# Designs tried in a protein design chat: VH-VL binders against Cell division protein ZapD (zapD). Part 7

Target 1, 262 residues: Cell division protein ZapD (zapD), of Nitrosomonas europaea (q82wr3)
Amino acid sequence: MLYSSNAILLTVICYELPLSERIRMLLRLEDLFDKIDFFSARDTSFEHHAVLVALFEILDVTSRSDLKSDLLQELDKQRTMLEGLRSNPEVSEKALDHILQDIRAAFRGLLDIPGRIGGHLRDDEWLMSVKQRMSIPGAACEFDLPAYHYWLNLAPEIRREDLKDWITPFTPIRSGINIVLNMLRNSGKNCCYTAVQGLFQQAGSEHQAHLLRLHISSEFPCVPEISANKYALNIRFVPWRSDHKTEVYEEDIPFELTFCSL

## First folded at step 26 (VH-VL)

Design T2 (from Q3 with heavy chain L103I)
Fold by OpenDDE, fold request of step 27:
Parts: structure tokens; C-alpha cells; sequence
Structure T2 (fold): chain C 262 residues (1-262), chain A 122 residues (1-122), chain B 113 residues (1-113)
């Protein structure tokens, strides 16, 4: 019995902490779109159901926000900033042109969205009926939604076509979010630190960060608890599955930290 | 650990060409520009040019534009600087240094090679 | 090209003293688009490659002691060592990356008595 030594592939785990509701929303949406991509590429009814769940969540997340306007404003801001840096010797002109093109494309796409984000789904009475039932835990059963059950039993190719129709109108939103988040993630310098006995403290930076990124090796069975305010950053590493909320992982933990801002 | 390792010392004659290599390790080679800076003995630092290995975007000081070629091999994470038509004035220590980019970052040259001593003598 | 002029050429101080170095730029190195000064400070010890200390005029590089600081904007910049240590004996260079070509100051040599 070759004990396949499950070589626990040591991985680096990235923790992202949004420092504003705006960035939090963008990260949530990014996650939802990633799920949509993952499940839509598969063939089972369960996976396609997951796509709809994610789409409905997108509707909910975007219903209370002026995401379209916000993205347009941010993209314009980024465009202006980037264009202003064109002459900088550290800027790659090729890279700059590409990102500017992406920004323009996303910007135009956003402008072309009629009305509210997700309006095409909201106008579909059947989908909205499904959404309503799905809001109730366990209420998406066959007996609750016969028509939906029928749809789930269609060929994967047919379902995928419908999913494509429902997903495609969100493309400009996704593009905008990706651009903004990429700009955000690449805005700060990654620095290496050591948390002494599981604790790290740093005085607040003059610049208001919008996102904190931590990279920690999975070899350390601990989770970072991050408290950030205008004046200070406190990171406490807590043992994995610790029942004691006050317990600190009492080892030196190397980690990378990036302060990101738009 | 992030490091840049340069090729060894070179002795050249006037009119010859020089090729120095700089191998990066411990970081994403394509995300950083590789700069070349030289320093003559007892003199200051002189920037020559830079390349982004990711898209091969290059910039040069016009002083060297006609004589210097900067290239990068992503597969080996190695940048190269070639200087042709060598002169005695080209005698210097040559450094490679990385700068984060290509759109954002620009935190200065945060990692340097150990330097390559180049002597141009008749 | 942008010319950076550093002063003084040489600074001789005792341990514990404050060192103040000046770097003047022939033109502004401030980008209005991101409101950043594209100026760096390097430390170079004899026989060694330069070491980055400060970027964007005032941001300290990771691992750099707190006694090192940078200030200024536009054309006038200052590098400060609050309390000199023996190991701080080196030549310090300012560098601009605002426009091509990148240029360095002539350097200030800090000597520890």
C-alpha cells in the first residue's frame, strides 16, 4: 500500500480585506461572476442551478447600488490618471494602450446598458418567479417550480444557451469590475513582514487604503484577523479552528502585505 | 529570496561588443522592468535603458540608443544588455535593477544585481 | 533631461547627529495625475550596488530603518537621517523617474567621524 504521502502542497493563501463598502461590493460581484464562469462551463443541472443562484445574487447586490454610475466614474478617473502618466519612463506604452482600450470598451459597454443593471432578468416573469422561490430555503424543489424542473431536465446545451442569454448583458459590468479591481490590486507595493508571536502592528499610512492584501503560507495553521483604521493596522493570527477567540498563534509568521488604493 | 545575478567581469577592446546578462529569481519576471545602470570608477550613476520582459517595451537614453540593445528571455528570466562599439569611456561597473510595473507601481529600483565590471582597454 | 543637483557634496558628522541632504531638480518631478513625486533616494556603500531607501520622495522602502526619511515636492527634496549610525557612511543619490532619461544626482558622501 504505497501510502501516497499526500504531499500537502504548500500554497500561499491570499487574504483580501476591503476597507469600504464599495470595494466589498466589487469583490462580491467578482466572486459571483467567477462562480458563473465555473458552473456555466459544466453540464449538470446542479451546476446550472448554481449559475442562476449567482445571477440572482448579482441582482440583489446591484439592486441597491448605483454600480453603473460608480463604475463609469471610476473608469473615467483611472483613464484620466493613466493618460497623464503616458510620458513616464516607467510606464509601458503597450501596456498602457491595452488597458486604456479595455477601459474605453468597458465604459462604452456600460453606457449601452439600458436602464438598470439586470433589467433583462427582472423583466422575465418566469425567472423572477424562480428567484422568488429560491429565496426560501429549500423551496426550489420540483413540486414548487414545475416549469423550472422542466428546464433543469432539458439538454445541457439548451440550458447553456439560456444561461448565455442571461449572462451576456452583464459583460460590461464584469469588465468594469475586473479593470477596477486589477487597478486596485496593482496599486500598492507588496512588502514582507513578520508577525512576532502572531501579532503585527503598523501605524496608519497617510494614504487611505481601499484594500489590504495579505499573502500567508498555508504551512501555518492560522488565520489573520485584521483590524484597520485610519491610525493603525493590527493583525492578529489566530490558530485554525480555535475555540478561544482570544487565542493567538504564538509563532513568528512571515507574511506579505499590500496596501491598495484607487 | 528575490535576487538578480549578473554575469562575470568582462575585458574588452575598443570597438568590440559587450553582452551582460542579468538573471532574476524569486519574483515574477514579467511584472518588473529591468533597468541597466552603469557607474564609472569614482563617478556617479548613469541610466542606460530599461525593458519590460512581459511585452518587450524598451526605453533608452539617447546617449546609448544607437549602441545599446536590451533584451529579455522570459523562459530563463534573464535580461541582456549589449553595448557595441565600445570605448574606453565605457569602462564601468554595470548594474541591472528591477522596477515594478508596467502600469502601476514604480517604486524605484528596489533590487539590484551585484554589478559587472567592464574594462575597455587597448 | 532633468538635472538633479545634490548638496552638500560631502557631509561629515558624528554618530547620533542629524544628517540633512538636499536634492534640487531642474524641473518638477510631480505628476498631477496621481499627485506623486517621482523621486527616489539610494544608498551606496563602497564596492556595493545602490540600495533603495526612499521612493515617491517620502515613502520608505520596506526594511529601511525609520531614521531614514524623505520629504519635499516639485523641485526641492530633502533626505534626512535623524540619528546617524556608523553603518550609514555611504554615498547617497537622488534619482528622478519622471521623464526619460532617468537621471541621478551627483551624490552626497556622508562620512562618520
Amino acid sequence: as target 1 above (262 residues)
Amino acid sequence: EVQLVQSGAEVKKPGESLRISCKGSGYSFTKYAMHWVRQATGQGLEWMGRIYPGDSDTRFDEKFKNRVTITADKSTSTAYMELSSLRSEDTAVYYCARVEGPIRGFYGMDVWGQGTTVTVSS
Amino acid sequence: EIVLTQSPATLSLSPGERATLSCKSSQSVLYSSDNKNYLTWYQQKPGQAPRLLIYWASTRESGVPSRFSGSGSGTDFTFTISSLEAEDAATYYCQQYYSTPLTFGQGTKVEIK
Scores: ipSAE 0.876, ipTM 0.959, lowest interface PAE 0.5, mean pLDDT 93
Fold by ESMFold2, fold request of step 27:
Structure T2 (fold): chain C 262 residues (1-262), chain A 122 residues (1-122), chain B 113 residues (1-113)
Amino acid sequence: as target 1 above (262 residues)
Amino acid sequence: EVQLVQSGAEVKKPGESLRISCKGSGYSFTKYAMHWVRQATGQGLEWMGRIYPGDSDTRFDEKFKNRVTITADKSTSTAYMELSSLRSEDTAVYYCARVEGPIRGFYGMDVWGQGTTVTVSS
Amino acid sequence: EIVLTQSPATLSLSPGERATLSCKSSQSVLYSSDNKNYLTWYQQKPGQAPRLLIYWASTRESGVPSRFSGSGSGTDFTFTISSLEAEDAATYYCQQYYSTPLTFGQGTKVEIK
């Protein structure tokens, strides 16, 4: 923790770089669901409109994927691996039983999803008409969608009942994503490094990572640009606002790095 | 900075009890197991047990059955090892060491305390 | 209980030479579910706590010089110092964390002549 003469707290910023399309999709969905949780708990019609925007984005993101099948396969892989480690003295039996129960519940919930992910929304003709108008910039105004305007003028708790009905069927997907991402984030050892004059290079390991996590103090006005493959990792720290797109922030920068894999 | 700081050296008599503390700092205390390992003078290393402070899951070497108690206090980030019915062969340096877990990790004992010298003699 | 037998008991070598230490386990320490050997190597200098060098039989801990390496699987493990330096004089222990109780080998003392 750093303090200035004005008692302003500097923070540590975490950057996560997905190294596969599947992990990228899971992170995007996590972000959308986090926003849904935040805004649905609020009271204004603007915030509840933002919930619908996020829900429709989830439909778009999942329309091009076999997410249900991928999550089922990954959950079973993780379950099998964890059961095989049960007798290991470093494993907490209490923690293991808890996560195995969560995996079983998520797996069962995914199997029970009727049809395709988001079918409950796709089959709602009113909601789909709202989605269609939202794809046109500015086309969801009151005069374009009188019924939606009416809904936005209901009391917040009434709107939240509808939001709950629209959000809740995603629970098995959310649980599966949460389990997989938690396993991934907890899979790597956090190590401290210093980028010399804004540059850092490390020879690759014998294992491919699926996610990189980088922590850096906000006191350094730069962002990491990461190039990673199975042979090498290169990090360039670039000024957060630069007149030159490839400019390097040329100072020695302490940071933390974690290689995560499933 | 990650570190483990143990309580100071002790001189005990046979039949007495021993209590050693190990305070962790600079890391998430509940993400790591705390292990206890001892080493008699000029001898090898002997594992005693471990606890996960987050859920109190505990394991011991059976040779210390009924003599060892391992606990942790999350609010102070401190683990404790108590050894009762001391014998002269319990004379050793006692170490605490952390291991990441409780489900993933398991990278070995990456940080050790400085050691607590315990002498048991009459 | 898994017994780890290290050899040799003492290894006396000149600077720049390659040190090879053996650790043999009375039973396999490989979990097939994650394909990891739960075997660790530690360095201990007199009056100091052990220092982690290698985990999962072959993965080097951060900050450990590249001259240190580990290999092997199942029951037979090797620890190597590719070019011995004076500060490497220490006792080296293998340790299994496959099953309770966790056990250490008896140690190999590396001396510089």
Scores: ipSAE 0.779, ipTM 0.913, lowest interface PAE 0.8, mean pLDDT 90
Fold by ESMFold2, look of step 26:
Structure T2 (fold): chain C 262 residues (1-262), chain A 122 residues (1-122), chain B 113 residues (1-113)
Amino acid sequence: as target 1 above (262 residues)
Amino acid sequence: EVQLVQSGAEVKKPGESLRISCKGSGYSFTKYAMHWVRQATGQGLEWMGRIYPGDSDTRFDEKFKNRVTITADKSTSTAYMELSSLRSEDTAVYYCARVEGPIRGFYGMDVWGQGTTVTVSS
Amino acid sequence: EIVLTQSPATLSLSPGERATLSCKSSQSVLYSSDNKNYLTWYQQKPGQAPRLLIYWASTRESGVPSRFSGSGSGTDFTFTISSLEAEDAATYYCQQYYSTPLTFGQGTKVEIK
């Protein structure tokens, strides 16, 4: 990262493209939990309202999934693979023991969850009534939800006690997601490429990647448009603001690309 | 630019100790193992050992276990190899090389130092 | 200790010809848990450090020309230069990183006629 006094900051931007619906869901949940951490630590009713919005979005994202079972299966798969590599000379036994302990703790915590994730929220009639109103434009005003308005006017510390009770049951899920996504992000070799006149193509990989990670300097005012099929990966770099769908940022652009697999 | 820069050539007498440095730059030093490999003139490559600077996890070829010490200093991004009780058969070029790890990666020794020529003679 | 035996010891060919190098391991270097062969190929020119060409038996390192390739699994491995160029004159080593100690083959010297 570079800084200038009165100029545009130069940063390296990472774009992540999930290549399966399961990874897409994990990335969405990661983002929602990050927002929950940030806003729950704040004091205003606006920020605590945002925590509830994020919690309700978690319910929506997980509505047709068996996330607990999926995480348990993936954690066990990763544990088994890592144990099978224990004798490899490139593996640090110290690092291995630490990640295996983390996996064990997350696995145990997931097993201890009763029922489906978010059941503690779904079974709360008051919270579900608030959720229903939030999905309707303008329907969550104080005159539509006086009990919620009362709650928002309590001291921040009191609201945080309720928020903690609503957030804490997700801790084992969060731990499992963090382990899986870290394993995934660390699974690929970062390679340097140049998009010739804003275009890049690579033949399809024998490996089934679950995530693509692309790094590009912010000095290039463009964004990657990524299309992948079994024959090829195609990347078009388009101006970040453009009225034309065929417009390409026609410059040679250095970027980094990583194929990640569980 | 990723680089490994080794300390300069040395001439030693039998019984002395050797200490070679290898400074890494342009990458996350603690994400990679540092390996040490030597090569006598006109001969093949011989692995000596490796360290992960992040947790000090270390492995050696057992033939060197009581003579070799491999360490790393995270603050200077520098790995060190010390070989004690030198013999004339320790005359070789000594290389450092990195391998990504410590849990995932393992893409081979993708960057090597320039080599340090060591001569052990009476 | 895993012994890697390379053949031939020396290969003398003309530019444009196909070079085929063999590396045989005294035991399998395949980990079943991740289904990877822990076998690399290096190129070394006189007075220089080795250069990584291939890892996991068949995956080409970035920046390595496409004329270089590797294949094989378990104990039998092949390294190929599809159309030999003058700059390819070097010694080529296979190396296993399946178990301690890490070991190298004795090398195949490729010469250009």
Scores: ipSAE 0.780, ipTM 0.913, lowest interface PAE 0.7, mean pLDDT 90

Design T2 (from Q3 with heavy chain L103I)
Fold by ESMFold2, last read:
Structure T2 (fold): chain C 262 residues (1-262), chain A 122 residues (1-122), chain B 113 residues (1-113)
Amino acid sequence: as target 1 above (262 residues)
Amino acid sequence: EVQLVQSGAEVKKPGESLRISCKGSGYSFTKYAMHWVRQATGQGLEWMGRIYPGDSDTRFDEKFKNRVTITADKSTSTAYMELSSLRSEDTAVYYCARVEGPIRGFYGMDVWGQGTTVTVSS
Amino acid sequence: EIVLTQSPATLSLSPGERATLSCKSSQSVLYSSDNKNYLTWYQQKPGQAPRLLIYWASTRESGVPSRFSGSGSGTDFTFTISSLEAEDAATYYCQQYYSTPLTFGQGTKVEIK
């Protein structure tokens, strides 16, 4: 990590731009599951409430998709591609065998999911009543949901047993998402560039990426605005807070860019 | 800055063993294979083998079977190539070079060491 | 073992001229599963390690000038320098990653008149 002359801790920030709705959904689910892991390990009822909010958001996100079918198809596609590369001298057979086994396990686990994703939650009348009340601002107070209030007043280790039961059935989905996103994130060559006066344009290539990954030092108080079309990739670095729509952070900015594809 | 720095020149006698080190810096050592390539004076390039330091997966050209050992030390980010039972035809410049992998990547040998000159003569 | 045959052996040209180098593989270096040709091009100047220019037959490495390009598929590959510069005097090697052992072509020496 780099320190500025002002003794501020500098980090490298990674921005990920999904270029398809499928990848966007997978990234959203990954974020929700990360939050669930973090908050379920904590002790307060506030933090465990946040776990339930995230679980209910997962139900909403998955209700409008055929995620199970999409993951099965993508896992099989990746397995077939990897098997076709087995004899390639640049492929590690040890790494290949491990990822193929992981793919097989996730594939089997997805097939074994009974019914819809999250059916264990959707079929729980009590949880669904909590979910319904949470959709109304302020409607999840103790007097609206006395049983939920009781649950929140249990010891944190008792609550975690329930949370584990509610989280664990998502394991096959999480495994499938992790495999696909890992394959995606490792699929592109990282390249270094400099944006001139906050602007960067790259022309002359056909971009068939599913995800863009951009790394930039936090010493630059700006964020990337990325657009791509048939003719060019355009990146405009804007101040992280701006009251002017067309404002550009006008400095030369080193950054790293990776085009990722499945 | 990404660099591969090799150990210094060697003069050897037939029947001795050779051990060359290649220290990587400025990158994730375990994300890349380390390849070994040699070049006799005025000749083309000859691949010897490669290792992935992350899982120790190793491949060799069969012509070096029983003579070459390729290893890596993750804690020092250093790869090693050992060639035993040296002959005069092993006189060459020996290079290390990295290739991104081990499952995806494979963008060619994008960074090379400076080379280690080895002379095998009685 | 895959043999890569480069032609011509030597190419002597003036600055600004177009250089065209051939690399022919004894068997296909295309994997259908990912649709990639596992063929690279390197530049080597005397006393130096090789420098990567092109991978996957046609993809230019970062920092390599746009006058360098590669094309071809399967067994027949071409490397082109669109407008030769004095600094391009070097030996150029093609190399395959399709199967063990990895092999290099014998090289094409490009000289500037």
Scores: ipSAE 0.773, ipTM 0.907, lowest interface PAE 0.9, mean pLDDT 90
Fold by OpenDDE, fold request of step 27:
Structure T2 (fold): chain C 262 residues (1-262), chain A 122 residues (1-122), chain B 113 residues (1-113)
Amino acid sequence: as target 1 above (262 residues)
Amino acid sequence: EVQLVQSGAEVKKPGESLRISCKGSGYSFTKYAMHWVRQATGQGLEWMGRIYPGDSDTRFDEKFKNRVTITADKSTSTAYMELSSLRSEDTAVYYCARVEGPIRGFYGMDVWGQGTTVTVSS
Amino acid sequence: EIVLTQSPATLSLSPGERATLSCKSSQSVLYSSDNKNYLTWYQQKPGQAPRLLIYWASTRESGVPSRFSGSGSGTDFTFTISSLEAEDAATYYCQQYYSTPLTFGQGTKVEIK
């Protein structure tokens, strides 16, 4: 957070563009878990409802992939790579030992998951009935789900206990995702660039990245449109709430860019 | 703007101790290692050691291990290098430089201080 | 410790010419775990601190002109200036950060005629 001479608070906005479906999935799951943390700590029935919505979305996302196997493989890969760097003078041994411990813990936790991810929720017939109704827009009303309505009217402390039981089994998954994404985000060098008249183009082999991170000051009322493939990166900065799709922010914009890879 | 600002020139006598400061600004101080490198007049570069301010992990060249102390103050974003039992051979320009870490990165010393001239003479 | 030997000691060339500098390491600086060569190239002008030009043997630092490049792997590395400019007069150092202690080459002085 930066303070201007006019007492205007400026922030740096980070835009992350996943360059694979795998990374996109991990980012979506991260967001869902963040929402769960936020809403579960609060007291209203609306907030606790949001927790269940997020949990059900996690079930849907994880049903389409072998996330457990993928995380195990990636954690093992990262462990092996990091262990190989132990003797490097630029590596902090303390930091290395800590992250290796985290990897081991997450790895063990993932192995201990019986069956598929979210099995404990899928085996709960009542929760699955709620999930089914929630798939219909506006169908989570009291007349559709009287038992759920009853639950929403219980004391917040009681609801939180149930939420804890439903959330806790996902801890190894969340830990694994956090570790992988942290490794990814810290894998590239942050570089400073200038978009000339709102446009930036770059060609090269760096487009083999898995994640693109762009940092821009909030002082510029524009939004980056990013197009990236293995051949080229194109960034077009568009004025905020522009009525013209072809309009470009016609100023030079400094920004930071990081190409991240696992 | 990212910069490293070092303390001013020092004139010392043999046997005395030296303490140089390096203040970082414009970046996350705890994310980068602070290296210390010296250069005698007309000579090459010599690495002395480094510290990670985040966890105080330190590494040294064995040549200096018994005489050099490297510390960092996170609250002021300042790293310190102390060299004891000074000799005439310690006359040099001393640099601080940052390297991104502590687990990933390692893109070399991308930002350097302006250097501190140290003269050790009787 | 790893010893880096640079050659030649001095290189005198005219503007527009190609400069080729060598850096040989007594030991491989390649980590198989991440397949990176932990070698950097620095430029130092008189009275100034070194400037990072190349890291990981061949990656150009941000803001560094395209005429500067690095290549090589293991123990043999090359730094190239494709077309010399007057401002390129400086001493160039290779540096390894594969193992403790970090070490520098003795430097190659590039002079512009």
Scores: ipSAE 0.874, ipTM 0.957, lowest interface PAE 0.5, mean pLDDT 93
Fold by OpenDDE, look of step 26:
Structure T2 (fold): chain C 262 residues (1-262), chain A 122 residues (1-122), chain B 113 residues (1-113)
Amino acid sequence: as target 1 above (262 residues)
Amino acid sequence: EVQLVQSGAEVKKPGESLRISCKGSGYSFTKYAMHWVRQATGQGLEWMGRIYPGDSDTRFDEKFKNRVTITADKSTSTAYMELSSLRSEDTAVYYCARVEGPIRGFYGMDVWGQGTTVTVSS
Amino acid sequence: EIVLTQSPATLSLSPGERATLSCKSSQSVLYSSDNKNYLTWYQQKPGQAPRLLIYWASTRESGVPSRFSGSGSGTDFTFTISSLEAEDAATYYCQQYYSTPLTFGQGTKVEIK
């Protein structure tokens, strides 16, 4: 009996904890855009429905914030900061020029957006009617939205064209978000730590971080619970699917931690 | 484990050329700059130059600009330092060291090679 | 080039005592763009490569004991060992990476009595 040693492929899992509402919003939007990319490339009506759901969520998230202004401001800030470091011996000129070009392109794209983000969708009465019905659980059925049902039954190629038209105007926003989040993620030093018996504590507010990144091997069947405030960082590793809410993973766990800031 | 491993000791004559290698392992080779620093016996540390293997961006101390060449091979995760027209004053221990970059995250030289002893004598 | 001057040249102290090392820069190493001092402190023991202790003038490298600290801004920097241990006998160097060429101080040798 050849025991096929199912070599459990060990992977590294990254946990990101936003420490501000601003960064939380950017991460949520990034996730939504990733979903849009994934589902729009596929052919089923279910997948294309998921794209619309994500687009509508983007509308909701962006309606409550001045995302355009915020991104423009942040991109300008980053540009200024990076330009100021041009003479630094540790800076790569090629890398710097490339990122500055990306920033400029994104900045220009954002400026070219007429009015509010997602205005092209809001101006579409049909799409807004669909959005309204989708806000009600289960109300996107054929009898509720016969026209939408018709659209869902069109050829995938036709639906993809429509989706492309609806998604494309968000390109500058996505680019801006990607640049900012990349800058954020690459801003901190990655450090190795050990949680003793599943617990880790670090004192000090010295790091006005906007994002915490934690990397842990999948070989440890536990999930990090992170609590961060101005006084201390506490990480508690909880066993996966533990029936006991108070249970801590009672082994030493190596992990990586990065404090990121813009 | 992150480590930098340098080539072995060298004995050279004045006028000859030197090539030292530094192999990185345990990290993304293209994300970090590789610096070269030397130290004469009983003396302080002297920076020579650095390279970003990712885009081959290089910087040198002008003192060495005409004699030093720094290169990197991404496929082997190895950086090289060549010093030509060797002099007795070039006798020193040569170190490679990494610095995170290339745009942000400059936290100093956090990992060093073990050093390469170079003796230049007639 | 930026010249870094360290003092004293040699410091001889007993275990448990506080060590204070100075590093003065001929030019400010503070970037206004990111408000960071591009100064590091290294420890070097005989026959070994330097070890990074402090970066950004005051941030401890991972794994560095809490007894080591850095302070200062602009042109004046201080490195402190709050309570000396026998293993702290070494030469300590400050280094700037504000401008090319990168430069090191001449070092301060700490001896434990």
Scores: ipSAE 0.847, ipTM 0.940, lowest interface PAE 0.6, mean pLDDT 93

